# Ledger of designs, part 1: VH-VL binders against Rho GTPase-activating protein gacT (gacT)

Scores and structures below are computed, not measured.

Target 1, 189 residues: Rho GTPase-activating protein gacT (gacT), of Dictyostelium discoideum (Social amoeba) (q54nl0r163to351)
Amino acid sequence: VPLTQVPCRAGSNVPIIIEKLIDHIERTSLNSEGLFRIPGVDLTINQYIKLFDNGEDVDVSPIEPYTAAGLLKRFFRDLPVFVPQSINKRVVSLFIDEEGKKKPVDMEILSNLRVLVHQLPTVHFEVMQELTNLLGKLMSRSDQNKMTISNIAICLVPTLNCVPAIVTYSIQMHDFFYNEVFPQHHLYY
Below, numbering starts at 1 at the first letter of every chain, in headers, positions and changes, except where a header shows other numbers; Kabat numbers aren't used for antibody chains.
ipSAE, averaged over its two directions, is called F for ESMFold2-Fast, E for ESMFold2 and O for OpenDDE. V2 adds 0.75 times the mean of E and O to 0.25 times the DockQ between the complexes of E and O.
[cut] marks letters that were taken out.
Atom coordinates printed by the task and the answers are left out, and those that the model quotes come from them; centres of patches stay.

## First folded at step 5 (VH-VL; from sa18 with light chain L34Y S95D)

Design sb1
Fold by OpenDDE, look of step 5:
Parts: sequence; C-alpha cells; structure tokens
Structure sb1 (fold): chain C 189 residues (1-189), chain A 121 residues (1-121), chain B 110 residues (1-110)
Amino acid sequence: as target 1 above (189 residues)
Amino acid sequence: QVQLVESGGGVVQPGRSLRLSCAASGFTFSSYAMYWVRQAPGKGLEWVAVISWDGSDKYYADSVKGRFTISRDNSKNTLYLQMNSLRTEDTAVYYCARVSDYEIGWYFDLWGQGTLVTVSS
Amino acid sequence: QSALTQPASVSGSPGQSITISCTGTSSDVGSYNYVSWYQQHPGKAPKLMIYDVSNRPSGVSNRFSGSKSGNTASLTISGLQSEDEADYYCSSYTDDYIYVFGGGTKLTVL
C-alpha cells in the first residue's frame, strides 16, 4: 500500500502505525544494543502487520524493542516507493563533479540536499522527518546501544531504498534540514 | 592512486592460522565499510566478512563464523582477516573490497587484486 | 544464505546483444534497488560495471546497461565485442545486511 493511502490522525500526515511505533521505540527501546540490527520475532511482526492492515486500533505497548524496530523496518520495506528515484539520482549528482569524482562535502552541497529533501511528497517528507528524529535520538546513545551513524546507515538506508546522504545528514543535521527556515536559493546540479 | 592491496596469503596446513592484510591508499579509508570476498579456484564469488566504517559492526558468513575475525586499523588504513582453524575448503583467492561511500551508494566500487590462500595437507 | 541465480553461460557473436539474468527473492533483488554487476576476466579481480540496478560508473562502456523487474535483474551488453568475454556476477543487498552474489555467468563471444 502506498504511504499516502495509509490512515493518519487528524493534524498529521504521518501514518498512525509509524507514529505509534516511533513513539513506542523512543520511550522503551533507545538503550537497546543493536536496535534495528538485531532481528525481532518475525511471527509477532507478521501478526501486528495483519492487525494494522485490517485497520485495527493496535496497542503497540507490549512489543519488545527489537520486534518493534523490526516491525517499523518491515513497514518501510513493504512500501513500493519511499524516496523517488528521480530524487535519488539528483542527490547523487550533488556529490560528484563533472568527471564523476566525489566532491568535498560543503554547506552548498548540503543546502542543495536540503532542497531536494523538501521536494519529497508531503507524507514522505514528514515521515522522513520523524524517522530521522528518532534515529538521531538513537545515535545520541551510541555509547550504550552501539548504534553509530555508520551502523544506523547499514541497517536503515537499504530498507528505505534511498541515497545514504538523505538519511545520514537528515539524522546528523536534523535541525538544519527540518526545523530551520527554508532559505530561497538556487540548486547547483 | 586509489587502490587496495592484499597480502598475507600462502600455503598452510589444515588447522593452522593465517592473517591477511589489505592496505588502502588514495582515499579516506575510515569512511568506507569493507568486505572480504573469496573465490575458490574455478568457482564464484563468496562474501566472507564485512566490517563497518568504524569497526563497530561485523558480520560473517556462516561458513567462517567462529573461525575468522575481521578487523581494521583506520590509523593505518589497513583491513585485516584473522583466519583460524583453516580448512581445505577455505582455499581461495581472498579479495578485499570497498563498499561505496555511504553518502552516495551501495556497491563494491574498488577491489584488490587478491591474495591466494591454499590450505593443503 | 542462497546465492542469486544466474545462467551458467551465455554466448553471442560480435555485434549482437545479449542479456544475463539475475534472479533473487523478495528478500533481496525484489525489495532493494541495490543490485550491482561485476565483470571478471581470467586471473583478474572483479570490476564494477553496473550499480544500483542501472547506473554505470565512469569509464564503463555505454554498451552495458542494467534493469530490474520483480525479483529479476538483468545485465544487457549491446554491440558485443571480443573483450567482453568474461565472467559476470550480480550482487544484491539482502535483509540480512549482507551483499549476496550470484553464481556467475560465463560469457563467450563466438
């Protein structure tokens, strides 16, 4: 089911399942070592997917950390498209020069990346914002949970089928990407 | 020049140990996850082990789990593979491979020329 | 973990177009757009030819192209040349956070 067709609460474009899981994980699971890396219980994940698919009001409170994370990953994996390939291609172009060599990352590149992130469909953009906010909180506790930005990237970026920079910089520079006033500027790609 | 150079291969008897090294140059080594991939004579490619950019995450193929250890020293731009309890089926050319920059992609964009490990009694 | 399925061999004449298939599952090729193709000549290391299903690295001939449909990725080589004779391997990211390789395909140029 496309992301835009998943039920959401009044005042939010983020699907209910994502909001519930993100909230639950934030409250209960941020200190769990290897969160999003260590698999949860597939049977339980499948059961909850069915409940959500049936439109049931699901209580996620009893879900253990790794299963909750697994359920969230499964949701994204099952999406037909999260980040459009057109955006992915444009993002890659920001990081390479005319000869195809990687450029040093600077604020010009990151500013252009921010513009592209804001070109995501509204629901996708808001979901990315909330997801990367959660992942930022997870990363901040990497001393305990071992989920460094590298480890998070390995686990989540492939699931989202997007250019890693979209996720990694959204996590590391979350305020810049989502909480600051969007400046008027031209793209350089 | 951007390159990977494997070393440490040779002929060993079953049950012995061997340590492979992969020297990286021409790029920021610490920004890349690294793989060991092996190829038995006349056979296909098989991943052996992977290590994250900072070494905090490691994965192993079932065939080598418990026997092989992947590690890295970013200060020396070197990747390692400690191979213990070697078996005849471990005979292969061992390649180190760079996973593409985590900012822009997921693929093996750089390979070493490989080092041959022969396990024979 | 099972390897991706490739034909053992394919052949073509110079100037022809050939396609190599790479069939996986919904847990790898079917779920992710991280399919890559590698060319390997005898006694040489693999060389990246295609990444992310259809992208071509700098320096790789435009005769090489990639695509994906369902659980099957494809490498197409147009205008076949003698130097294209090599082994070709596909690879895909998997649910297990690992890249899995195909069994390889030997391409013979007749």
Scores: ipSAE 0.062, ipTM 0.679, lowest interface PAE 3.4, mean pLDDT 89
Fold by ESMFold2, look of step 6:
Structure sb1 (fold): chain C 189 residues (1-189), chain A 121 residues (1-121), chain B 110 residues (1-110)
Amino acid sequence: as target 1 above (189 residues)
Amino acid sequence: QVQLVESGGGVVQPGRSLRLSCAASGFTFSSYAMYWVRQAPGKGLEWVAVISWDGSDKYYADSVKGRFTISRDNSKNTLYLQMNSLRTEDTAVYYCARVSDYEIGWYFDLWGQGTLVTVSS
Amino acid sequence: QSALTQPASVSGSPGQSITISCTGTSSDVGSYNYVSWYQQHPGKAPKLMIYDVSNRPSGVSNRFSGSKSGNTASLTISGLQSEDEADYYCSSYTDDYIYVFGGGTKLTVL
């Protein structure tokens, strides 16, 4: 189903499944070695997907770390669209010149990337913000969990089927992308 | 000029070791994940090993796991493959291949010319 | 056995269009848009023809196009020319976090 059709709590733009999984992972799993790389239990993931699809009030507290991470990845992998292709193509144009050569990254490119991130629809924007906030916390504990930005970029970012720079810079420069105010800041509608 | 150049191939006996090098020039080597891909004579392409852009993650095909070690030195713009306990089945042309800039996507956008490794008695 | 299934060979006459298939599973082609195609002439290194399912790198003729549906990716070559005679390999990102290759397809121009 489209992300905008996934159930949210009243007054929230973040789907219930995402809120519950991110909160659970943040509280229980950030020190788990290989989180998001080591697969969870497929049958358990399938069971929870069915419960969430039925709109049930799902208790995620018994889910072990790797299965919780796997469930979150499965959610994103199964979305028909997380980042619209029109935004992906514009992001590529920021990084690639007319000859197809990658440009040196500077703050002008990063500022333009930030503008494009803020043009995501409200639900997509807030989900990206929450996901990359979690991943920033995961990365900050890489001494224990071994999930460096490199490992996250290999193991998780491809499931989003978007230009990786959207995610990797959001993780590494989260405040710049989501907490600083600028003229093209996302409009909540 | 953007280029990858493999070296270190040759003829060796089974059980011996060989080290391949891949020299990168004309681009920021540390921005790219790198693969070794091999092709036995008359056969298809087979991935062998991969290393992330900063060297923190390494993966190996089952056929070489425990015998081959991929590494990189970003200060020298060089990728390496240490091949130990070589078998006749390892006979192939070995290519180094650049995975596209990790910020844009994941595909092999640059290949070297290959270096031949022949393992025979 | 390759992770991705391609026909062993295809053929066509000059000027015709041909399509080469690449069939995987939901663990690769079906779930990920990181699918690429490589052309290899005898004795030469592979050359990237298509990336991300359907994108052409600079310098690749618009006679080459790519698509996918379900678990199957396709490379289409229109206006077939003698120089197109080569081996063609597909590749895809997988749930194992690596790229795997198809077994290859030999294209013969009649």
Scores: ipSAE 0.395, ipTM 0.748, lowest interface PAE 3.3, mean pLDDT 87

## First folded at step 6 (VH-VL; from sb1 with heavy chain S100D D101E)

Design sc6
Fold by OpenDDE, look of step 8:
Structure sc6 (fold): chain C 189 residues (1-189), chain A 121 residues (1-121), chain B 110 residues (1-110)
Amino acid sequence: as target 1 above (189 residues)
Amino acid sequence: QVQLVESGGGVVQPGRSLRLSCAASGFTFSSYAMYWVRQAPGKGLEWVAVISWDGSDKYYADSVKGRFTISRDNSKNTLYLQMNSLRTEDTAVYYCARVDEYEIGWYFDLWGQGTLVTVSS
Amino acid sequence: QSALTQPASVSGSPGQSITISCTGTSSDVGSYNYVSWYQQHPGKAPKLMIYDVSNRPSGVSNRFSGSKSGNTASLTISGLQSEDEADYYCSSYTDDYIYVFGGGTKLTVL
């Protein structure tokens, strides 16, 4: 089912399943080592997916951390399209020159990346915003949960089927990309 | 010129240790995840180990876990593979390769020429 | 860490078009669009030919193209030339957060 067809609450463009899971994970699971890497219980994940697909009012409170994370990943993985390929291609073009060589990353490139992220469909954009906000919180506790930006990227970017830059920069420069506030950020270039 | 150059290969007996190096030049080494990939004579490619751009994350193939250690020195633009308790089945050409997992995508866009490791009695 | 399945060998005459298949599972090729193809000449390092299923790096001939259907990715080489004779490997991201390679395909130009 396309993301835009997934049920939302009144006043929100973010699907109910995503809101519930993100809220649950934020409250209960951010300190869990290997969150989004360590697999949850597939049987439980499948059961919850069916409940959500049937439009049932699902209580996610009983779900343990890794299964909750797994369920969120499965939801994204099952989407037909989260980031359009046209956007992915344009993002790549920001980082490589005419010879196919990697460009030095500067604020112009990052600004253009922001523009492209804002070209996502409204629901997709808002979901990305919520997800990257969650992942930012997760990353901030990497000393405990071991979920570095690298580890998060390898776990989540393939699930979203997108260019890594869309996720990695959205996590680390969240305010810049979604709140139009330039954060104090260290660039490794 | 962008390149990777492996070194440290040679002939060793089973149970011995060997340390491989991969020297990077022509690009920002610290921006890329680095991989070791090996190829036994006449065989296919096998993923061996990966290290993130800042060295914070390391992962290994099951076949080498507990025996091999991947590391990097970004100040020297060098990747390393410490191979302990070598076995005959570790005989292979060892390639280092880069992946831009942070920005561009997950594929090996640059490979070294490889260095041969032969483990034999 | 199961390898992807490729035919051991394929052959074609100059000017012909050939296709190499790469069959995985729903845990790799079937679930992700992170399939890449590499060309390897004897005694040489692998060279990236296709990434993300169908994208071609700069400098790679437009005779090379990639596609995917279900759990099977395909590399097509059109206008076959003698220089195309090499081993070809596919690779894919997997649910285990690692990359796996195919067994490789030897392409012979007749």
Scores: ipSAE 0.777, ipTM 0.909, lowest interface PAE 0.6, mean pLDDT 93
Fold by ESMFold2, look of step 6:
Structure sc6 (fold): chain C 189 residues (1-189), chain A 121 residues (1-121), chain B 110 residues (1-110)
Amino acid sequence: as target 1 above (189 residues)
Amino acid sequence: QVQLVESGGGVVQPGRSLRLSCAASGFTFSSYAMYWVRQAPGKGLEWVAVISWDGSDKYYADSVKGRFTISRDNSKNTLYLQMNSLRTEDTAVYYCARVDEYEIGWYFDLWGQGTLVTVSS
Amino acid sequence: QSALTQPASVSGSPGQSITISCTGTSSDVGSYNYVSWYQQHPGKAPKLMIYDVSNRPSGVSNRFSGSKSGNTASLTISGLQSEDEADYYCSSYTDDYIYVFGGGTKLTVL
C-alpha cells in the first residue's frame, strides 16, 4: 500500500500505525538493549499487520519492545516507496563528483540535502521527521541500549530503502533539517 | 589515487595463524565500514567479516566465528584480519572492500587486489 | 550464509544481448533495493557494475543495465563484446544485516 493511502487520524499526516508504534516505543522501549537490532517475534508481527490491514483499532500496549520495533521496521520494508528514487539519485549526486569520487562533506552539501528532504511529499516528510526524532532519542541513550548511530545505520536505515545520508543526518542534525527556517523551506513546518 | 592494498598472505600449515593487513589511501578511511571477502580457488565470493567505520560493531560468518578477529586502526588507515586455527578450507584469495553505510549506500565500490592464503600440509 | 541463485553459465555471440538472473527471497532481493552486480575477470578483483538495482557508476558502459521484479534481479548486457567475458556476481543486503553474494555466472562470448 502506498504511504499516502495508509489511514491517518483527522488532521494528521502521520499514519495511525506509525503514531501508535512510535509513541509505544518511546514510552516503553528506549532503554532496551539492541532495540531494532534484536528481532521480534515474527508470528506476532504478522498478526498485528493483519489487524492494521483490516482497519481495526489496534491496541499496541501489550507488544514487547523488540516486537514493536520489528513491526515498525516491517511497515517500512513493505512500503512500495518511502523515498522517491528521483530524490535518492539527487542525494547521491550531492556526495559524489562527476569523476565518481566522494566529496568532503560541508555545510553546502548538508544544506542542499536539507532542501531535497523538504521536497518529499508531505506524508513522507512528516513520517521521516517523526521516525528520525524517535531514533535521535534512542541514540542519545546508546550507553544503555547500545544503539549507536553506526548500529542504527546497519540495522534500521536499510529497511527504508533510501540513501543513508537522508536518514543519518536527519537523526544527528534533526533541528537543522526539521526546525530551522531557510530560503527554500516548505511553507508548512 | 584511491586504493586498498592487502598484505600478509602466504603458505601456512593447518592450525597456524596469519594476520592480514589492508592499507587504505586516497580517501577518508574512517568514514567507511570495511569487509573481508574471500574466494576459494575456482569458487565464488564469500563474505567473512565486517567492521563498522568506528570499530564499534563487528560481524563474522559462521565458518570463521571464534577463529578470526577483524580490527581497524583509523589513525593508520589500516584494516586487519587475525586468522587463528587455520584450516585447509580457509585457502582463498582474501579481499578487503569498503561500504559507506552512513552516507552513500550498501555496495562495494572499491576492492583491494587480494592476498592469497594457502593452508596446506 | 544464504546464497542468491544465479545460473552457472550464460553464453552469447558478439552484438547479442544477454541477461543474468539473481534470485533471492523476501528477506533480501525481494525487500531491499540494495542489489549490486560485480564483474570479475580472471585473476582480478571484482568491479562494481550496477548498484541499487539499476544505477550505473561513472565509467561503466551504458550497455550494462539492471532491474528487479519480485525476488529476482537481472543484469542485462547489450551489444555483447569479447571483453565482457567474465564472471558476474550479484549481491544483496539481507535481514541479517549483512551482504550475501550469488554463486556467480560465467559469461562466455562465442
Scores: ipSAE 0.697, ipTM 0.863, lowest interface PAE 1.3, mean pLDDT 89

## First folded at step 11 (VH-VL)

Design sg4 (from sf2 with light chain W99Y)
Fold by ESMFold2, fold request of step 12:
Structure sg4 (fold): chain C 189 residues (1-189), chain A 121 residues (1-121), chain B 110 residues (1-110)
Amino acid sequence: as target 1 above (189 residues)
Amino acid sequence: QVQLVESGGGVVQPGRSLRLSCAASGFTFSSYSMYWVRQAPGKGLEWVAYISWDGSDKYYADSVKGRFTISRDNSKNTLYLQMNSLRTEDTAVYYCARVDEYEIGYYFDLWGQGTLVTVSS
Amino acid sequence: QSALTQPASVSGSPGQSITISCTGTSSDVGSYNYVSWYQQHPGKAPKLMIYDVSNRPSGVSNRFSGSKSGNTASLTISGLQSEDEADYYCSSYTDDYTYVFGGGTKLTVL
């Protein structure tokens, strides 16, 4: 199912399943060791996926941490596209020159990456914003949960099938990407 | 020139130790996670050990857990593999290879030429 | 280690196109677009030929192309040349959060 077709509450661009799971994980699971790395219970994940697919008003509160994280990952795994490949290719071009050599990262590259992140479709952008906000909170507790940025890059980012910089910099520089005033100008032809 | 160069291979008896080194040059070593990947004579590729770009995370193939230790010194642009309690089945060419899962993706764009470890009595 | 399934060998004449398959599962090739192909000449290190299923790194001939359908990735070499004779390995990211390699395919140019 395309992300734009997943049900949202009125006035929201974030699918209900994502809102419920992120809120549940944030409130109950951020200190769990190996969250997003340790697998949940597949049978339970499959059952909840079926309930959400049927349009059920699903109560996620009884879901244990690893199964809740697994369910969130399964949602992204099952998406046909989360980050459009056109955006992925343009992100690679920010970091790799024409000779195939990686450029030193500076604020001009990061500002251009921010522009590309803001070019995501509205639902995709807001989902990325909420997901990377949660992951920033997870990473900030890595002394307890052991989920460093490198573990997140190994365990969760690949599920999104995107260029990692889109996610890793969104996590580590969340305010720069999502909360700072982003100038938008009219284009002239 | 962007390159990785392994060293420290040789012929050793079972139960002995070796330490492999991988020297990086021409690129920012600390931006890359590193793998050791081995290839037994006439066989395919097998990952052995992983270390993240800042050294915070390390993972090992089951065949080497408890015997091999991966480490890095980013100030010296060098990756290491300490190989203890070597077995004849550890005989292989050992490659170091880089990946940038922080920025770029999940593939090995640069490999060293390899160093041969032969474990025989 | 698990291995992705590749044919042990393929052969072709100069100028032909050949395809090497790489079959995995829903836990690797089927779920991840992080599929890569490596060329290895005898006594040499592997060289990246294709990444992210179908992308060529700079300096790799456009005769090399990649694709994926379901759990199977494919490497196609068009206009086969004698220097293409090598071993070819596919690789995929996995649900174990590391890489799996194919068993390798020896390409012979007749």
Scores: ipSAE 0.777, ipTM 0.887, lowest interface PAE 0.8, mean pLDDT 90
Fold by ESMFold2, look of step 11:
Structure sg4 (fold): chain C 189 residues (1-189), chain A 121 residues (1-121), chain B 110 residues (1-110)
Amino acid sequence: as target 1 above (189 residues)
Amino acid sequence: QVQLVESGGGVVQPGRSLRLSCAASGFTFSSYSMYWVRQAPGKGLEWVAYISWDGSDKYYADSVKGRFTISRDNSKNTLYLQMNSLRTEDTAVYYCARVDEYEIGYYFDLWGQGTLVTVSS
Amino acid sequence: QSALTQPASVSGSPGQSITISCTGTSSDVGSYNYVSWYQQHPGKAPKLMIYDVSNRPSGVSNRFSGSKSGNTASLTISGLQSEDEADYYCSSYTDDYTYVFGGGTKLTVL
């Protein structure tokens, strides 16, 4: 099902399943070693997916950390599109020149990336904001959970089927991407 | 020119050790994670070892875990593979290949020419 | 380590269009749009021809195109030329958080 069609609470652009899972993971799971890398229980994931698909008021509090993380990843895996291909192509063009060489990253490239992130559809943008906020908290505890930005880029980012820079810079520079005023930007790039 | 060049391959007996090197030039080596990928004669490609761009994370295929050690020296633009307790099954051409999973994506846009390791009695 | 399924060989005449298939599972090709194709001439390094299912890097001829349907990715080469004779490998990201490769396809230009 398209992300824009997933049920939200009235007045919210974040799907109920995402809100519940992120809140649960944030409260209970951020110190779990290998979160998002160690698999959860597939049978339990499948059961909860069925409950959410039926529109039931699902209690996620019994879900153990690895299964909760696995369920969140399964949600993104089952989306037909999370990041539109048109945005992915434009992001690649920021980082790779016409000769195919990677450009040195500077704040101009990062500001242009921020503009492209803000061009996501509203639900996609707010889900990305909430997800990358959670992942920032996870990364900040990497001494305990071992989930460095490198591990996140290997284990979770690929599930989103997007150019990694969209997610990795959103994690490491979250305020720049989601909380700062655009000092100078173009409507088109 | 943008290039990866492997060296250190050769013919060795089972149980011996060999150290492979991969020299990078023409690009910012420290921006890329690196893989060793091998290809046995007449066979497909098989990843062997991974090291992240800053060296903080390393992963190994089950077939080599405990015997092979990947490392890098970003100041010398060089990737290494220490291969201990070599077996006949390790006979292959060994490639180094780069990936930038932080910014770009999940594909190898540059490979070395490979170095042949033959393990036989 | 598992492998993606490719035909062992494929052939075509100059000017013809051919397609090489790459079949995996829902744990790789089916779930990840990180499918890439590599061309390898004898004694040479693999060369990236297609990334992210269908994208062409700079310097790769537009005769090469890629697509995916379900668990199967495809490389199509139009206007075959003698220089296209090589081994071709597909690759996909996997649920094991690394890469799987196909067994390779030898393309012969008749």
Scores: ipSAE 0.807, ipTM 0.898, lowest interface PAE 0.7, mean pLDDT 91
Fold by ESMFold2, last read:
Structure sg4 (fold): chain C 189 residues (1-189), chain A 121 residues (1-121), chain B 110 residues (1-110)
Amino acid sequence: as target 1 above (189 residues)
Amino acid sequence: QVQLVESGGGVVQPGRSLRLSCAASGFTFSSYSMYWVRQAPGKGLEWVAYISWDGSDKYYADSVKGRFTISRDNSKNTLYLQMNSLRTEDTAVYYCARVDEYEIGYYFDLWGQGTLVTVSS
Amino acid sequence: QSALTQPASVSGSPGQSITISCTGTSSDVGSYNYVSWYQQHPGKAPKLMIYDVSNRPSGVSNRFSGSKSGNTASLTISGLQSEDEADYYCSSYTDDYTYVFGGGTKLTVL
């Protein structure tokens, strides 16, 4: 189903399944080696997907780290669209010149990327914010868990079916994208 | 001006070693992750090895794991593949190809011309 | 290493259109929009023709188009020209966090 149709708690734009999984992973799993790269248990993932689809109040606390990460990835995999194609194409245009050559990144490109991230639909934006916040915490412990930005870019970011810059820069420059006030900020907030 | 050029291919006996090089020019090499992709005679394409843009992460296909080592020297704009314990099934044209999974996407927009490795008695 | 399924060959007359199929599974084409197509002339390197299912790189003719439905991607070449005669490979990102290629399709322009 579309992300905008996934159940949220009153006053929240983040789906219940995402809130529960991110909270669980943050509390229990950030030191796990290869989180999001090492597969979880498919049988258990399928069982929890069925429970959430039935509208049940699901207790995620028993889920081991790799299965919880796998369940989170499965949620994004099953979405029809996470980042609208129109936004993906505009992001590519920030990095690729008229001749098809990649531009060196600079703060003007990053500021324009930030504007495009803020143009995501509200639920999509808040899910991206929460996901990339979690991934920033994961990356900050990469000496222990081995989940560098390059590992995240090859094992998690592809599940989102979007231009990677939307996610990778959101992880590494999270405050710039989500917490700073910028000249165009008044258009959104 | 943007190109990749492989070198180091040749004919070697099974069990021997060979080192391939891939020279990059006309672009910022350190911004791209690199793959070695091979093509056996009359066959399709098969990825062999991966190295991230800064060299921090490396991965290998199961068929070469433990025998091949990918590396890069960003100061020399050069990618390498050390191939040890070569087998006849390693006979192929070896291509280097670039990808920018940090910014752009998951496709190979530039390939070298390839270098032939023949492993035979 | 798993391979995506392509027809071994296709043919068409100059000026006509042809379509090359690329069938994978839910672990690759079915789940990832990172599907690309490469043209390879004999003795030459592969050249990117389509990325992200349907996008053309700069300098690739608009006669080349791509699409995907379910586990199958398609490359369509309209207005066939003799220079289009080549091998064509599809590729997809996979659940193994790397790439799988199709077995290749030889296009003959009659």
Scores: ipSAE 0.799, ipTM 0.899, lowest interface PAE 0.7, mean pLDDT 91
Fold by ESMFold2, last read:
Structure sg4 (fold): chain C 189 residues (1-189), chain A 121 residues (1-121), chain B 110 residues (1-110)
Amino acid sequence: as target 1 above (189 residues)
Amino acid sequence: QVQLVESGGGVVQPGRSLRLSCAASGFTFSSYSMYWVRQAPGKGLEWVAYISWDGSDKYYADSVKGRFTISRDNSKNTLYLQMNSLRTEDTAVYYCARVDEYEIGYYFDLWGQGTLVTVSS
Amino acid sequence: QSALTQPASVSGSPGQSITISCTGTSSDVGSYNYVSWYQQHPGKAPKLMIYDVSNRPSGVSNRFSGSKSGNTASLTISGLQSEDEADYYCSSYTDDYTYVFGGGTKLTVL
């Protein structure tokens, strides 16, 4: 199912399943060791997917941390497209020159990456914003949960099937990417 | 210009140890995570060990866990593999390869030439 | 350690096209677009030919192309040339948060 077809509450561009799962994880799970790396219970994940697919008002509060994280990852894994390939290709061009060498990162490259992130469709943009905000909070507690940016890049970012810079810089420079005003801000789309 | 060069391979008896080195040049070594990947004679490729760009995370294939230790010295642009309790099935060409899962993606864009380790009586 | 399934060998005449398949599962090729192909000449290091299913790095001929459908990725080499004779390996990212490689395919140019 395309992300734009997933149910949202009126006035919201973030799918109900995403809002509920992110809120639940943020409130209950940020100190869990290996969150997003340690698998949840597949049977339970499948059961909750069916409940959400039926449009039911699902209570996520009983879901244990690893299963809640697994359900969120499964949501992204089942999307046909989260980041359009056209955006992925343009991001690669920011970081790799015509000779195939990686460019030294600077604020010009990061500003151009920010522009490309803001060109995501509205639902995709707002989901990325909420996801990377959660992941920033997770990373800030890495002494407890062991989910460093390196671990996140290994175990969660691949599920999104995109160029990692889109996600890793959104996590580590969240204010620059989402809260600062600039001419090509998504607000103008 | 950009290269990885392995060294330290040789012929050893089972139960002995070897230490492999991989020297990086022409790029910012500390920006890349590193893998050791091996290839037994006439066989395919098999990942062996992983270390993140800052050394904070290390992972091993089940076949080598407890016997091999990966490490890096970013000030010397060098990757290491300490191989203890070697077995005949460890006989292979050992490659180091880089990946940039922080910025670029999940593929090995640069490999060393490999160093041969032969474990034989 | 598991391996992606590739044919042991494939052959073609100069100027023809050949395709090498790489079959995995929903835990690798089926779920990840991080599929790559490596060319290896005898005694040499692997060389990246395709990344992210279908992208060519700079310096790789447009005769090489990649695709994926379901759990199977494919490498196609058109306009076959003698220097294409080599071993070819696919790889994919996996649910174990590392890489799996195919068993390799020897390409012979007749």
Scores: ipSAE 0.784, ipTM 0.900, lowest interface PAE 0.8, mean pLDDT 91

